# Designs tried in a protein design chat: miniprotein binders against Uncharacterized protein AF_0758. Part 6

Target 1, 276 residues: Uncharacterized protein AF_0758, of Archaeoglobus fulgidus (o29500)
Amino acid sequence: NTMTEDMKRSVMSQSLEQSFKKIQYIIHSVSFGEVPSQAVEIELQGGTLTLDKSDPEFIVAFVNYTETNPSNLPCGRVPNSVPLCINLSTGRLYTACTHTGYNFSACTLNHTIGKIVYRYKDWFLTLEAGSVFSKYSNQDYSKLLYEPRILYNATLSTPGKRFLVMTIPLLDGELSIGGSGRFRFVLNEGNSNVSLISVSNLGQDFNDAYVILRGTENKDAWCRFFERSGDVFNTTLDDTKTSYRRCSNSENAMASIKLSNVHEIIVIFRQVLFST
Below, E stands for the ipSAE of ESMFold2; O stands for the ipSAE of OpenDDE; V2 stands for 0.75 times the mean of E and O plus 0.25 times the DockQ between their complexes.

## First folded at step 3 (miniprotein)

Design T12 (from tA29 with E9D Q12R E13F D16L R17A T19E E20I E23T K42Y E45A Q49K; at its last look DockQ between E and O 0.24; V2 from the best seeds 0.00; counts 0 for: pae E 5.3 > 1.5)
Fold by ESMFold2, look of step 4:
Structure T12 (fold): chain B 276 residues (1-276), chain A 87 residues (1-87)
Amino acid sequence: as target 1 above (276 residues)
Amino acid sequence: STEADKLIDKARFLLLAAEILITKARSLGDPEAVQKAEDLIYEAARLVKEAKDLLEKGNYEEAIKKAQEALDKATEVLEKAKELIRE
């Protein structure tokens, strides 16, 4: 009956949430150099666990609102960045910019970072960008279970500069399992990309910096995380640049914030490879 | 979660970020500067270990103080690592 199914579902969900916490920890350990490889065992009681490499996309964009040709931007000041046109309303990236509507030239750090999704009936557990979310298919909101490794260190610097460290695992490889029983897979370290950005060195060549998660089903939870994580993440946007005033809107599966009150930014993308 | 646990987690996070930067710096040269940064990582890692040990023994007040020392050192290591990459 419904009472028995509710109790079984509760026990299963707690077990799988704990397994995802373990997976999150291992991803962090492998992606950032503590160990080169670790195995994970997980027990499934139905459902599927898959690696989806197609979304979301994690974007850090340093935007110039008046430059009409992205190739004219000094993107060397944002290491590893690519000059592209970004639509700040949708998060879409283009090679050329007519500078109409909400399209602007930017130096961008962007990667499709992938996600691990467990699906059981109407329930999803998702690991993306190092964070874990729980969502039911009939709701537009997600619960943030375990936070990403994004640190704003204003409380750490007694004098001097405030900095932001974002360490984002890029999930690659193969994972597709389902049914019931114990399953084992391995996570291995892969390539890394590190960008150290001094905001003072950007000068007048860039107006604003944005962090965007595009193609996420967890936009509301991402926005709540940013809002609670300090004043470095400005979730009130200029609607003349983005078409909306908040971190998210109903039209797009994305979360967007503007960086403020930060002097240095470290963005690290590290590939983590799944194998069976 | 305790105050010491939060400080330890922050220190570990900064040290992992610093290690990634120092690994890149090793490929860029200047082995003496890299070695000095690695020595700082070792010192900060020792402080993290000591804070963890105090916390496990239930010595919470000393664990918090040691964790703050670890975090301060980890911050110093990260600043040094950033300097190595700039050059």
Scores: ipSAE 0.085, ipTM 0.588, lowest interface PAE 5.3, mean pLDDT 83
Fold by ESMFold2-Fast, scan of step 3:
Structure T12 (fold): chain B 276 residues (1-276), chain A 87 residues (1-87)
Amino acid sequence: as target 1 above (276 residues)
Amino acid sequence: STEADKLIDKARFLLLAAEILITKARSLGDPEAVQKAEDLIYEAARLVKEAKDLLEKGNYEEAIKKAQEALDKATEVLEKAKELIRE
């Protein structure tokens, strides 16, 4: 019965979406040290759940459009950053900079963040950068189900001071389970890297700052999320360095957003270790 | 989905960020400053729990006020935590 099958798929989808919401919550709790370890039980309902550590890449870049040698940039003012060459069209990083084809010198914070992927036939649930997405392989469209822990707060005791807090989980360890029945796995607290950046104090050495997700199949959903945060992220299409290369460059599976209207950035990368 | 839920979520997010910064600060020294920041986390967490309790009881207006207090305290904690890692 087609109607019964549709209802079963609907119940399955809702159940797995709630499971991913729970996994997101546990990642959040483990990432912030609320609990050092947490076990999860899940019914995969004929699907597969895997940890893929190869992508995506999360980048925060402070860019200088004229300096041809990245090593000349004062990257000490961007704690934990590395002077590299960034291509703003592709998000790719290089050690040498030619300043052609949108290659520019930058101080970069970058990590391969990994993703948890549930697959059933042509349907995928993906957790990356603390965010949960639903996607069908036959569609370019990706739906953002649960938002990442990226918060803009202008309400501080210091008037006019605006800050952006990004807490990005680094998924590590091993996870590869599939089939019918109930499966158990554990999430454990790992290492953390913290960068506190006074954007207003970077001076004339930097022109713009960017947040880039590279190698994400959910680039369109990331762009829509950043568009909703337009008071923090410059999403205007008249920006000649970013406008047509932000979200529409499907060949590179990349989302690139220019930061604006922020005085201070806190970027927290927290390792979360998966084991069975 | 309520206004109080949004304020509580923001407050909790800032507290968790502050806790990570304080954990980093413990490796840099200054135990007295770390202790004061931890005390503030406890105060802010208490306000979050009070706001949640008011929501559960259906006292929405009081929950919003308490959630705003929690957010203000969480913001204060975050500022103290930032100072610890700036030194």
Scores: ipSAE 0.150, ipTM 0.625, lowest interface PAE 4.2, mean pLDDT 80
Fold by OpenDDE base, look of step 4:
Structure T12 (fold): chain B 276 residues (1-276), chain A 87 residues (1-87)
Amino acid sequence: as target 1 above (276 residues)
Amino acid sequence: STEADKLIDKARFLLLAAEILITKARSLGDPEAVQKAEDLIYEAARLVKEAKDLLEKGNYEEAIKKAQEALDKATEVLEKAKELIRE
């Protein structure tokens, strides 16, 4: 008549996964402007749920391999981008290039996007960049439970034109709950940063474009996600540019965008504010 | 309904595109026109929400109809947004 620890864990995990699915849905709804605010109620039977605003960082970088001064790049062609030097190996950004190693000039769209983390003993449930991951500490891999809306292929207005749409939630505010019971928090719509990039306008000024998640604990799952979208992303990397040959072996989750397959790129960062 | 979902997704996509253009238009210094466009976005977003609500309730037929309305409105918004940035 007594439920075993394993059964308890199973029931709890299922419930939490559903809760995270709901949270994901709400985040997306807020991102699209459907609702300005929405309360979320969850039931916990132990563990902690926290907002970590320090990691990960989401980077979209349009790179020129020859230009040594980022300020010389026409970053106006990448709206809301910042001319910076990026180390494609480490994912670090600098105001100036050192002209050594894997440092290149780039127009960057970069934000610390944060993550929601539920932790119970050796089990982690993470929401980051609109995706939900599950991981056990004794495992070397994460499982993507719910896919993000960071990739949306569509044709807009003109037949034959392919659009890549990436919608990334910026998690902000405060969230720290734990223990057993029912908890309530509120999600509010914040500011947005939007970039519309016409690939044809990039010309010869940009050689490649990369998507990088720096500081994620779910790198392996991200790499697999990119691989599944092989029509848009390339997880095979040039080791002369990134020091790595594959996303799976890289320091960060990263992939290049197949610019030849995309006419327009839309990147949207939407702030979502958490409060209790 | 997969059909309703597809329509909703398309509508959302167009709204996102429109939002981008409106953001650009805002920088051009026509606050009145921008406000009108934003109002249209809100209307379209409302329709999307209504479609989703209907879908969640299992009213698939009405959900599809509402989703189509949302898509139509979103299309209108996008076109208007394009006009705002045209010189």
Scores: ipSAE 0.030, ipTM 0.506, lowest interface PAE 4.6, mean pLDDT 88
ESMFold2 (binder alone), look of step 4: mean pLDDT 81; pTM 0.770

Design T13 (from tA29 with Q12R E13W D16I R17A E20L E23T K73Y K80Q)
Fold by ESMFold2-Fast, scan of step 3:
Structure T13 (fold): chain B 276 residues (1-276), chain A 87 residues (1-87)
Amino acid sequence: as target 1 above (276 residues)
Amino acid sequence: STEADKLIEKARWLLIAATLLITKARSLGDPEAVQKAEDLIKEAERLVQEAKDLLEKGNYEEAIKKAQEALDYATEVLEQAKELIRE
């Protein structure tokens, strides 16, 4: 009896992981403009599949460690950005900066990106920022099943300088299905917000740039991904300036990485619309 | 996997970035420059497919040459696309 139940559970898990791999691929294709629309068919053997638009937040911040008034930053040189105060330990944003430890003035690109969540009992599959995670509610640990397809890194025209492209899916629309059976839904392309930033031209007004995910239950898995992606995101550690915890504190609801030695960054937030 | 696979993947990323920038550039005007960039994307895509076909046939040396040509075209179109959306 136990053997039969374990076998059914294993088959279900494998099927759902494969379905999320398909959804990840389609989100990637839609986000990158390869297709304007794509239908998905999946089979559920219980549980629920939902779109949660409330979390997480994806932030790209260009930081000045000494300026106490964000409004004094030349945020016009970071297209589509907003001058705000950022806490580098929590990822929280404020309209005014007071000297409270890790709070710094920044020009910020910020969107609530949403997530797709499948839940069966105490087991969760989550797709956020192009990544697929597996987690049990009784464990602190989350497992990265499929890495994000959101980043490209190259040195093209200027020797010794990096060029980064980030395409971040912004999940929107409606998705809520549950029970057992075959279900169909559609992903459609939506609006895009594109920022081309000539980082080398920002001068002395900015010290560092950060990528931050806030409000994610998979923060530890994101931290491990960022740590092994140091060649892409961060080649230099600078704890003397910030003393912040770059993914080292599992109690924080955030994961972050510092960018270094970057010439240009293209940041694209692409809306992906779900409908049943 | 192979050197040709890596070049193909790099060219594909640059073409995707260029395509998204050109999509935004269409709303900003200069249809002639947009058309030229789109033509370069099509040529790079053709070379990517040719490189994949050569790789499948086991012609690794020629596959690398075609993949490099695709990467060169992809790099050129990305620079053109970036210029179209500056400012």
Scores: ipSAE 0.143, ipTM 0.550, lowest interface PAE 4.5, mean pLDDT 78

Design T14 (from tA29 with Q12A D16Y K66T E69I D72A K73L E76F K80E)
Fold by ESMFold2-Fast, scan of step 3:
Structure T14 (fold): chain B 276 residues (1-276), chain A 87 residues (1-87)
Amino acid sequence: as target 1 above (276 residues)
Amino acid sequence: STEADKLIEKAAELLYRATELIEKARSLGDPEAVQKAEDLIKEAERLVQEAKDLLEKGNYEEAIKTAQIALALATFVLEEAKELIRE
């Protein structure tokens, strides 16, 4: 019966989406130190749930449009950063820079942050950088189901000063389960790979700061989310001045944002360990 | 005990610890670094109070976001304070 079958699929999808909302909440709680460990149970309904540590990459880049040798950049002003060449259209990093096309010298913070993927036939639920997305493999777009809690702005007490705080979950460990039935896994606070970085985007030798997610099939949904982030981010393109592309669907799946009027950026990477 | 209450309590705990370490750091020199840490502690304390005010108004979503910012700042300043006392 078609009607009964449609109702069963609807209930299944709703259940899985609620399970991912719960996983998002647990990642948040562990990342902020509310709990050191929490178990979660999930009904997989014939699908698979996997931790993929290969992508996406989360990049914060402080760009200098005029210095062609990244090694000449004062990257000591950006703790834990690496002087590299960045392509603002693809998010790719290189050791040598030409300042042609979209390639520019930058001080870069870069981490492969991982994702949790549930797959049932052609339907995917993905959790990356604290966000939950729904996508069908035959569609170019993805739907943002639950927004990330990684980007926060605050006004400093001094007039005209603003800072941005980013807390980014770094998913690690192992998870690979599948089939019908109830499965249990645990999320634990990581103990050695917590990176706390304070950076200032007011360096005279730097022109712009960019946040880039690379290797994400959800780039369009990320671009729409960044656009909705309001006064924190510059979504306007100026090909003659910056060569910037906010959203790129070229050969690399990439979403990027240009930061404007932000005086200080605090980037926190929190390791969350998955185990069964 | 709401999510925001837990975040506020954790932020306040870390700020207390950071304040104690900064008091010790004053005798070690580097007054510029000490001043920066003190300014961040004051900022985080203001955000803790803002989060409490938002909770009283029933604005739970904004209270959680504000408390997360306060906790992030408290975490950052505690790590800075630890580095200052190490030297």
Scores: ipSAE 0.118, ipTM 0.525, lowest interface PAE 4.1, mean pLDDT 75

Design T15 (from tA29 with E43Y E50K K66T E69L K73I E76W K80Y)
Fold by ESMFold2-Fast, scan of step 3:
Structure T15 (fold): chain B 276 residues (1-276), chain A 87 residues (1-87)
Amino acid sequence: as target 1 above (276 residues)
Amino acid sequence: STEADKLIEKAQELLDRATELIEKARSLGDPEAVQKAEDLIKYAERLVQKAKDLLEKGNYEEAIKTAQLALDIATWVLEYAKELIRE
């Protein structure tokens, strides 16, 4: 019975979405001076839940379009960054800018962030970079169910200061469960890497900054998120200084960060460890 | 406690610890680095107050977002303060 099957799928979707909201909450909860550890129980209802550590990559790059040697950039002004060459068309990183095209010297913050994926037939729930997405394999787009911890508040500034904070979970450990019944796993907090970038301290050494998610299956949803956050992100990209392309037409989900001397950018990579 | 109350409490805890470490850093650290940390502590304290005000007005969604921003800044400034006093 089609009606009965549709009703069962609706209840299942709501239950799994709520479970992912709980997992997102635990990932984003903070505890200093103690290790937060929380068990999660989930009914998989015939699906599978896996941690994939191979993709996506999350990149924050501060770019100089004219410097040919990345080592000449003052990457000390971007704490924990590495001077690398970035290809803005592909999102790929190199140790030297030895080839032509969209290759530029940059100070880069780069991590493979991983994802948690629930699969049931043609339906997927994915948690990556602190965001929860729903997708059917026969659809060209993903739906963003719960937003990442990418926060901007210009309303309550000290004189001249505005903050952009990006808290990006690094998913590590092991998770691979599936079938019928109730399953238990545990989330533990690991290490954190924290970078504060004062845009006023960057001087004339950088032209633009970019946020890139490379290898995400949720590119269109990420691009729509950046478009809705148009007060802080620009999805119309100048990768030749005279030609523009949109995030939606790019290989990767990519947006430039609107830089101003009043901006403080905080990038936090927070390790979360999964175990069964 | 609401979700925002928990975030506010944690932000306050981290800001108090950061303030203590920055006081120690005043005699040891770069004056510009100390001033930067103090400015961030003050900004996060203002975000905490705004989150409390939003909770009193029943604007829970915006209160959570504001408290989360305060917590993220408090998290960073505590880490920065620890680096300033290390070695």
Scores: ipSAE 0.023, ipTM 0.405, lowest interface PAE 5.1, mean pLDDT 79

Design T16 (from tA29 with E45A Q49Y K65E Q68R E69W D72L K73A T75E E76I E79T)
Fold by ESMFold2-Fast, scan of step 3:
Structure T16 (fold): chain B 276 residues (1-276), chain A 87 residues (1-87)
Amino acid sequence: as target 1 above (276 residues)
Amino acid sequence: STEADKLIEKAQELLDRATELIEKARSLGDPEAVQKAEDLIKEAARLVYEAKDLLEKGNYEEAIEKARWALLAAEIVLTKAKELIRE
């Protein structure tokens, strides 16, 4: 009976989704040092659970539209940043800037952040950048199940100053388990990398700031998330010559957004170490 | 201890360390930068107080959120304090 199989699949999906919500919570707790270590037990129900450290890349770029040599940018004003050329349409980074298309000089913060992937047949659950997604491999659409913690607070300094805080989990270590039954793994607190950027103090040296995710199969879900966060993320550009698609349908599996209405940006990469 | 209690404890530890570094920086650093760091300590301490108050009142979800902001503020202050003394 198809109804029986559909019911079994529904129960399985709900169970795995709740397990991923628990993993997201534990990543958050370990990242903030609420617990230094936490064990997780999970029923894989015939699927696989793997840590992929190759993708995605999380990029924050402070862009200058007129400077053709990235090395001339005062990237010392963006702590931990590297002067590179960025293509705003693809998110690709280069050491030398070709002064063509959407290629611009930028000070960039870039980390490969990793992802946890559960796979059962053509169905995937993915945890990346603190977010949980559900996707079928034969569809472009992905569903955002649990949102990332990107905080926007007007009160951290003085009245009238607005802070955008992005806490991005950097997944490291090893995890590769699969089959039927209950499996155990451990998450441990690692290092944190903090970049505090005073946007108002960057002056005439930079035009705009962008957040870019590259190598994500969930780019459409990221785009929808950024769209509904529109008071801090500007999805429109006035200059059509510098305009870009906030999402690419095929190029480099990228999602991007232009920052607006922020005076201070804090980017924190928090390492979480996986072991079995 | 609740999740909020642990966040509050960590935030307080970072604020205590930042306070020590800022006191050291008074004789070495930019007076304006020192003042800005002290203002941030005051703001982080306020967030710690608000988190404790919410926890006492049983508003656990709001307490956790406030405590996370307190921890973040404390980390920002510690980072600024380290820069003032070039650590």
Scores: ipSAE 0.030, ipTM 0.453, lowest interface PAE 5.0, mean pLDDT 77

Design T17 (from tA29 with K10R R17Y E69F D72I K73M E76L E79V; at its last look DockQ between E and O 0.07; V2 from the best seeds 0.00; counts 0 for: pae E 4.3 > 1.5, placed apart)
Fold by ESMFold2, look of step 4:
Structure T17 (fold): chain B 276 residues (1-276), chain A 87 residues (1-87)
Amino acid sequence: as target 1 above (276 residues)
Amino acid sequence: STEADKLIERAQELLDYATELIEKARSLGDPEAVQKAEDLIKEAERLVQEAKDLLEKGNYEEAIKKAQFALIMATLVLVKAKELIRE
């Protein structure tokens, strides 16, 4: 009897995972179109599907370890950035910098990007930062099902010039549905924020660049994704700056990496608006 | 504006790289997928040219917006080109 229920749960989970792949595709397609709008129909067999706008936060921070006043940094070289103090141990941002412990001045690109969460009993599907994760509540790890649009050149034969493109959907609007049956919602493209950073132009004014996802329950899966790129994402951190050496082996709900061997960085935040 | 010029330059660099990947993919033999990628390149190059035309005419703010769109399309093309090589 439990065999048939296992098969039914497997079919349901595959169906919902395919629906999340479609949602991910539409999010990316809407964000790459000019002014597109797409309706999505999903069939639920219980559970809830909600937009949570409170977390995670996506942070790209260009850090100076010795400057005591963030406002003295030439943040114009990091377009759209804000001079803030960052605690590299926790990922928290402050307007005033004491440079005590793990607090440093930075030019920071940061947004609370939100997530879509499907909850059914002890099973969770999450779409955040353009990635889809699956997790059961009795486990500490999550499985990355569908990767984000974070692209780097691994096959470029020309020496010395390496690029990184991060396209991060910024989820906004309203979505809260639940129960059984067919449900419909609409995704609309919103504004875009494009930042082009030439790392060579950062010079002596910045020591390191970090990418941080703060407030994620999927930190181990994010770190596993980052570890695949030995030349771009450095998952071994300097613990004198961060208090720990690994991307995910931390008490904080975050994934943190240092950028390395990258000469050109493009960060694109694309607003996607949910409505029912 | 120098900002529109930077966006245009970067978009073209990504398209040049994507074009190289698509040329490699042509020898690997899914002609429908290659054609779709080539169509995307053509659209992205049209956007680059439109941004250049707007900049030449002094429509600076419109040139920046068009150049940003061109860069986003160039990124999409590069993603598609990388997928073709994986096959």
Scores: ipSAE 0.069, ipTM 0.542, lowest interface PAE 4.3, mean pLDDT 83
Fold by ESMFold2-Fast, scan of step 3:
Structure T17 (fold): chain B 276 residues (1-276), chain A 87 residues (1-87)
Amino acid sequence: as target 1 above (276 residues)
Amino acid sequence: STEADKLIERAQELLDYATELIEKARSLGDPEAVQKAEDLIKEAERLVQEAKDLLEKGNYEEAIKKAQFALIMATLVLVKAKELIRE
């Protein structure tokens, strides 16, 4: 009846996975205004829990493959966007556009969204963009434990209007705790940034729209999520107009938006503030 | 139209659709879940009205904030309404 190290980790993971599901629920409740503030209690079981504000970066980009000057793009049609050059292979943003390789002019919505990370030895639980992931450092596989709030819906209008709604929690504040005790922290509501993007108003000035999570360690799990949402997202990418690649073969998790299947895109960045 | 006008219009459109779905859900049971969804609709409608009142007073910055919050809540209500009709 001697437990192996693997069995000890399995027992610990059950408790902590349930705690992260609870934290995920609270982030949703705070993000959607159901509660303005909520305290959380967690037992860390010898691990650490940290808010990392340095990554990942969430990008929504409306791309023109032929315009060489981003400032010539009608970015007023994508509210709150900034005209920049995007490298679709790396997800990096620049002020000047060379149009070599994967560099293209775009209207970009971009935020560093942060993540909550629990670490015990080689095991990680990560909460980013409203989703919970489990991963071991010696394995490439990342498991999505709870789905993010990226939604698609149709309205009552005839012909029917379809809306793509992306609600992305932006994690801010401070959290750094560790040890074997019970710990408490608080989540508070913060600011919101909302962009209403009419697909018909984009006209012929944009060729494609992309969603990119740059710097995530859970790329494969994000790619599987986009694949399950195949009525809205395309994970087979033709971002050179000469070849195709898949999300799973890309440096970052990314997908193009099937603009023909959407009347309007609503992008919401919602700040959630952590304090101890 | 102002930014706040567009946000209000979209919030109202989503709330109208959610209201239609919740009305259909009444015949399917789960009165507590239906009541919770109705409470969220009333709260979102209150935020829409506050945003409209702020626009009439010329307070555009606060109107945009209220309208954004109304839209966020309207998206949540619509998700909950769709869950009620599918179960």
Scores: ipSAE 0.249, ipTM 0.676, lowest interface PAE 2.6, mean pLDDT 82
Fold by OpenDDE base, look of step 4:
Structure T17 (fold): chain B 276 residues (1-276), chain A 87 residues (1-87)
Amino acid sequence: as target 1 above (276 residues)
Amino acid sequence: STEADKLIERAQELLDYATELIEKARSLGDPEAVQKAEDLIKEAERLVQEAKDLLEKGNYEEAIKKAQFALIMATLVLVKAKELIRE
């Protein structure tokens, strides 16, 4: 018996989800020192798999609401950060704060991290920031299939010391696959950008810290992810600091970090190079 | 768990390499920065040991978590060590 189109689609989607799980694992392995290189083989029965290096942008911003000149901020307290002006409503970054309207000085850790996208008709499978999402074009919501490697409530030898660790793969290189068949590509490790931030060292120089996914198509799913981590992230936003009251209503996926609940923050960006 | 073992092994490799770099940087770098890096190495090594202990007890899930954290810390230390040498 020949399979119906719906059955074929179902089988294909399940297979691809499993493939993306494997890809996610490999990305993490390559990104964070487990292996320097790894080949990936996938089987496609239609559709396209592409690397988009333009979106999304991952931003960690330590914000001072009163300082008008970002250059006055002690960004040394946030290693590898860049003093910039951030609009907390749009997520856009500027070299200077020239206007009011939710523009604030911040020490920023920002990278365009890119995404891998599989598209088949009305179905999208996306890997971004180490997470895997599924979305249908006729739906206004995404499903988080596999969680990112963001660790919270971790401790070292000091009792009571709480860590937030964010490990974010930065996707680079080239990937464009389409059609039916078996395809192979290679992942190689690239450069690292590591920031160790002691919250106690921030002092009064920073009021809040934000995590922002700018340009993601999976905002709703990210917001839900942050909400599930309510001990560390706050998806309720101050409408005097942003034009939004909640992550779900924001232009970008964003949440503030509950600095009172975190002693150390570690942010690691690791470049992963794709090649065919 | 083979996965935990691999993570532990990799973490140890990175720590060993970082240690070598820190030793080289000791004469060249900021003593305080070097000490901080060494402290981080000790913490990472502790995590590795905890992961090993968990494996011995058959707690594979927690062992993997500890090993992953150890690897992250090891990566951090290595990056810092390299920075110390460049400075």
Scores: ipSAE 0.112, ipTM 0.554, lowest interface PAE 3.6, mean pLDDT 88
ESMFold2 (binder alone), look of step 4: mean pLDDT 83; pTM 0.806

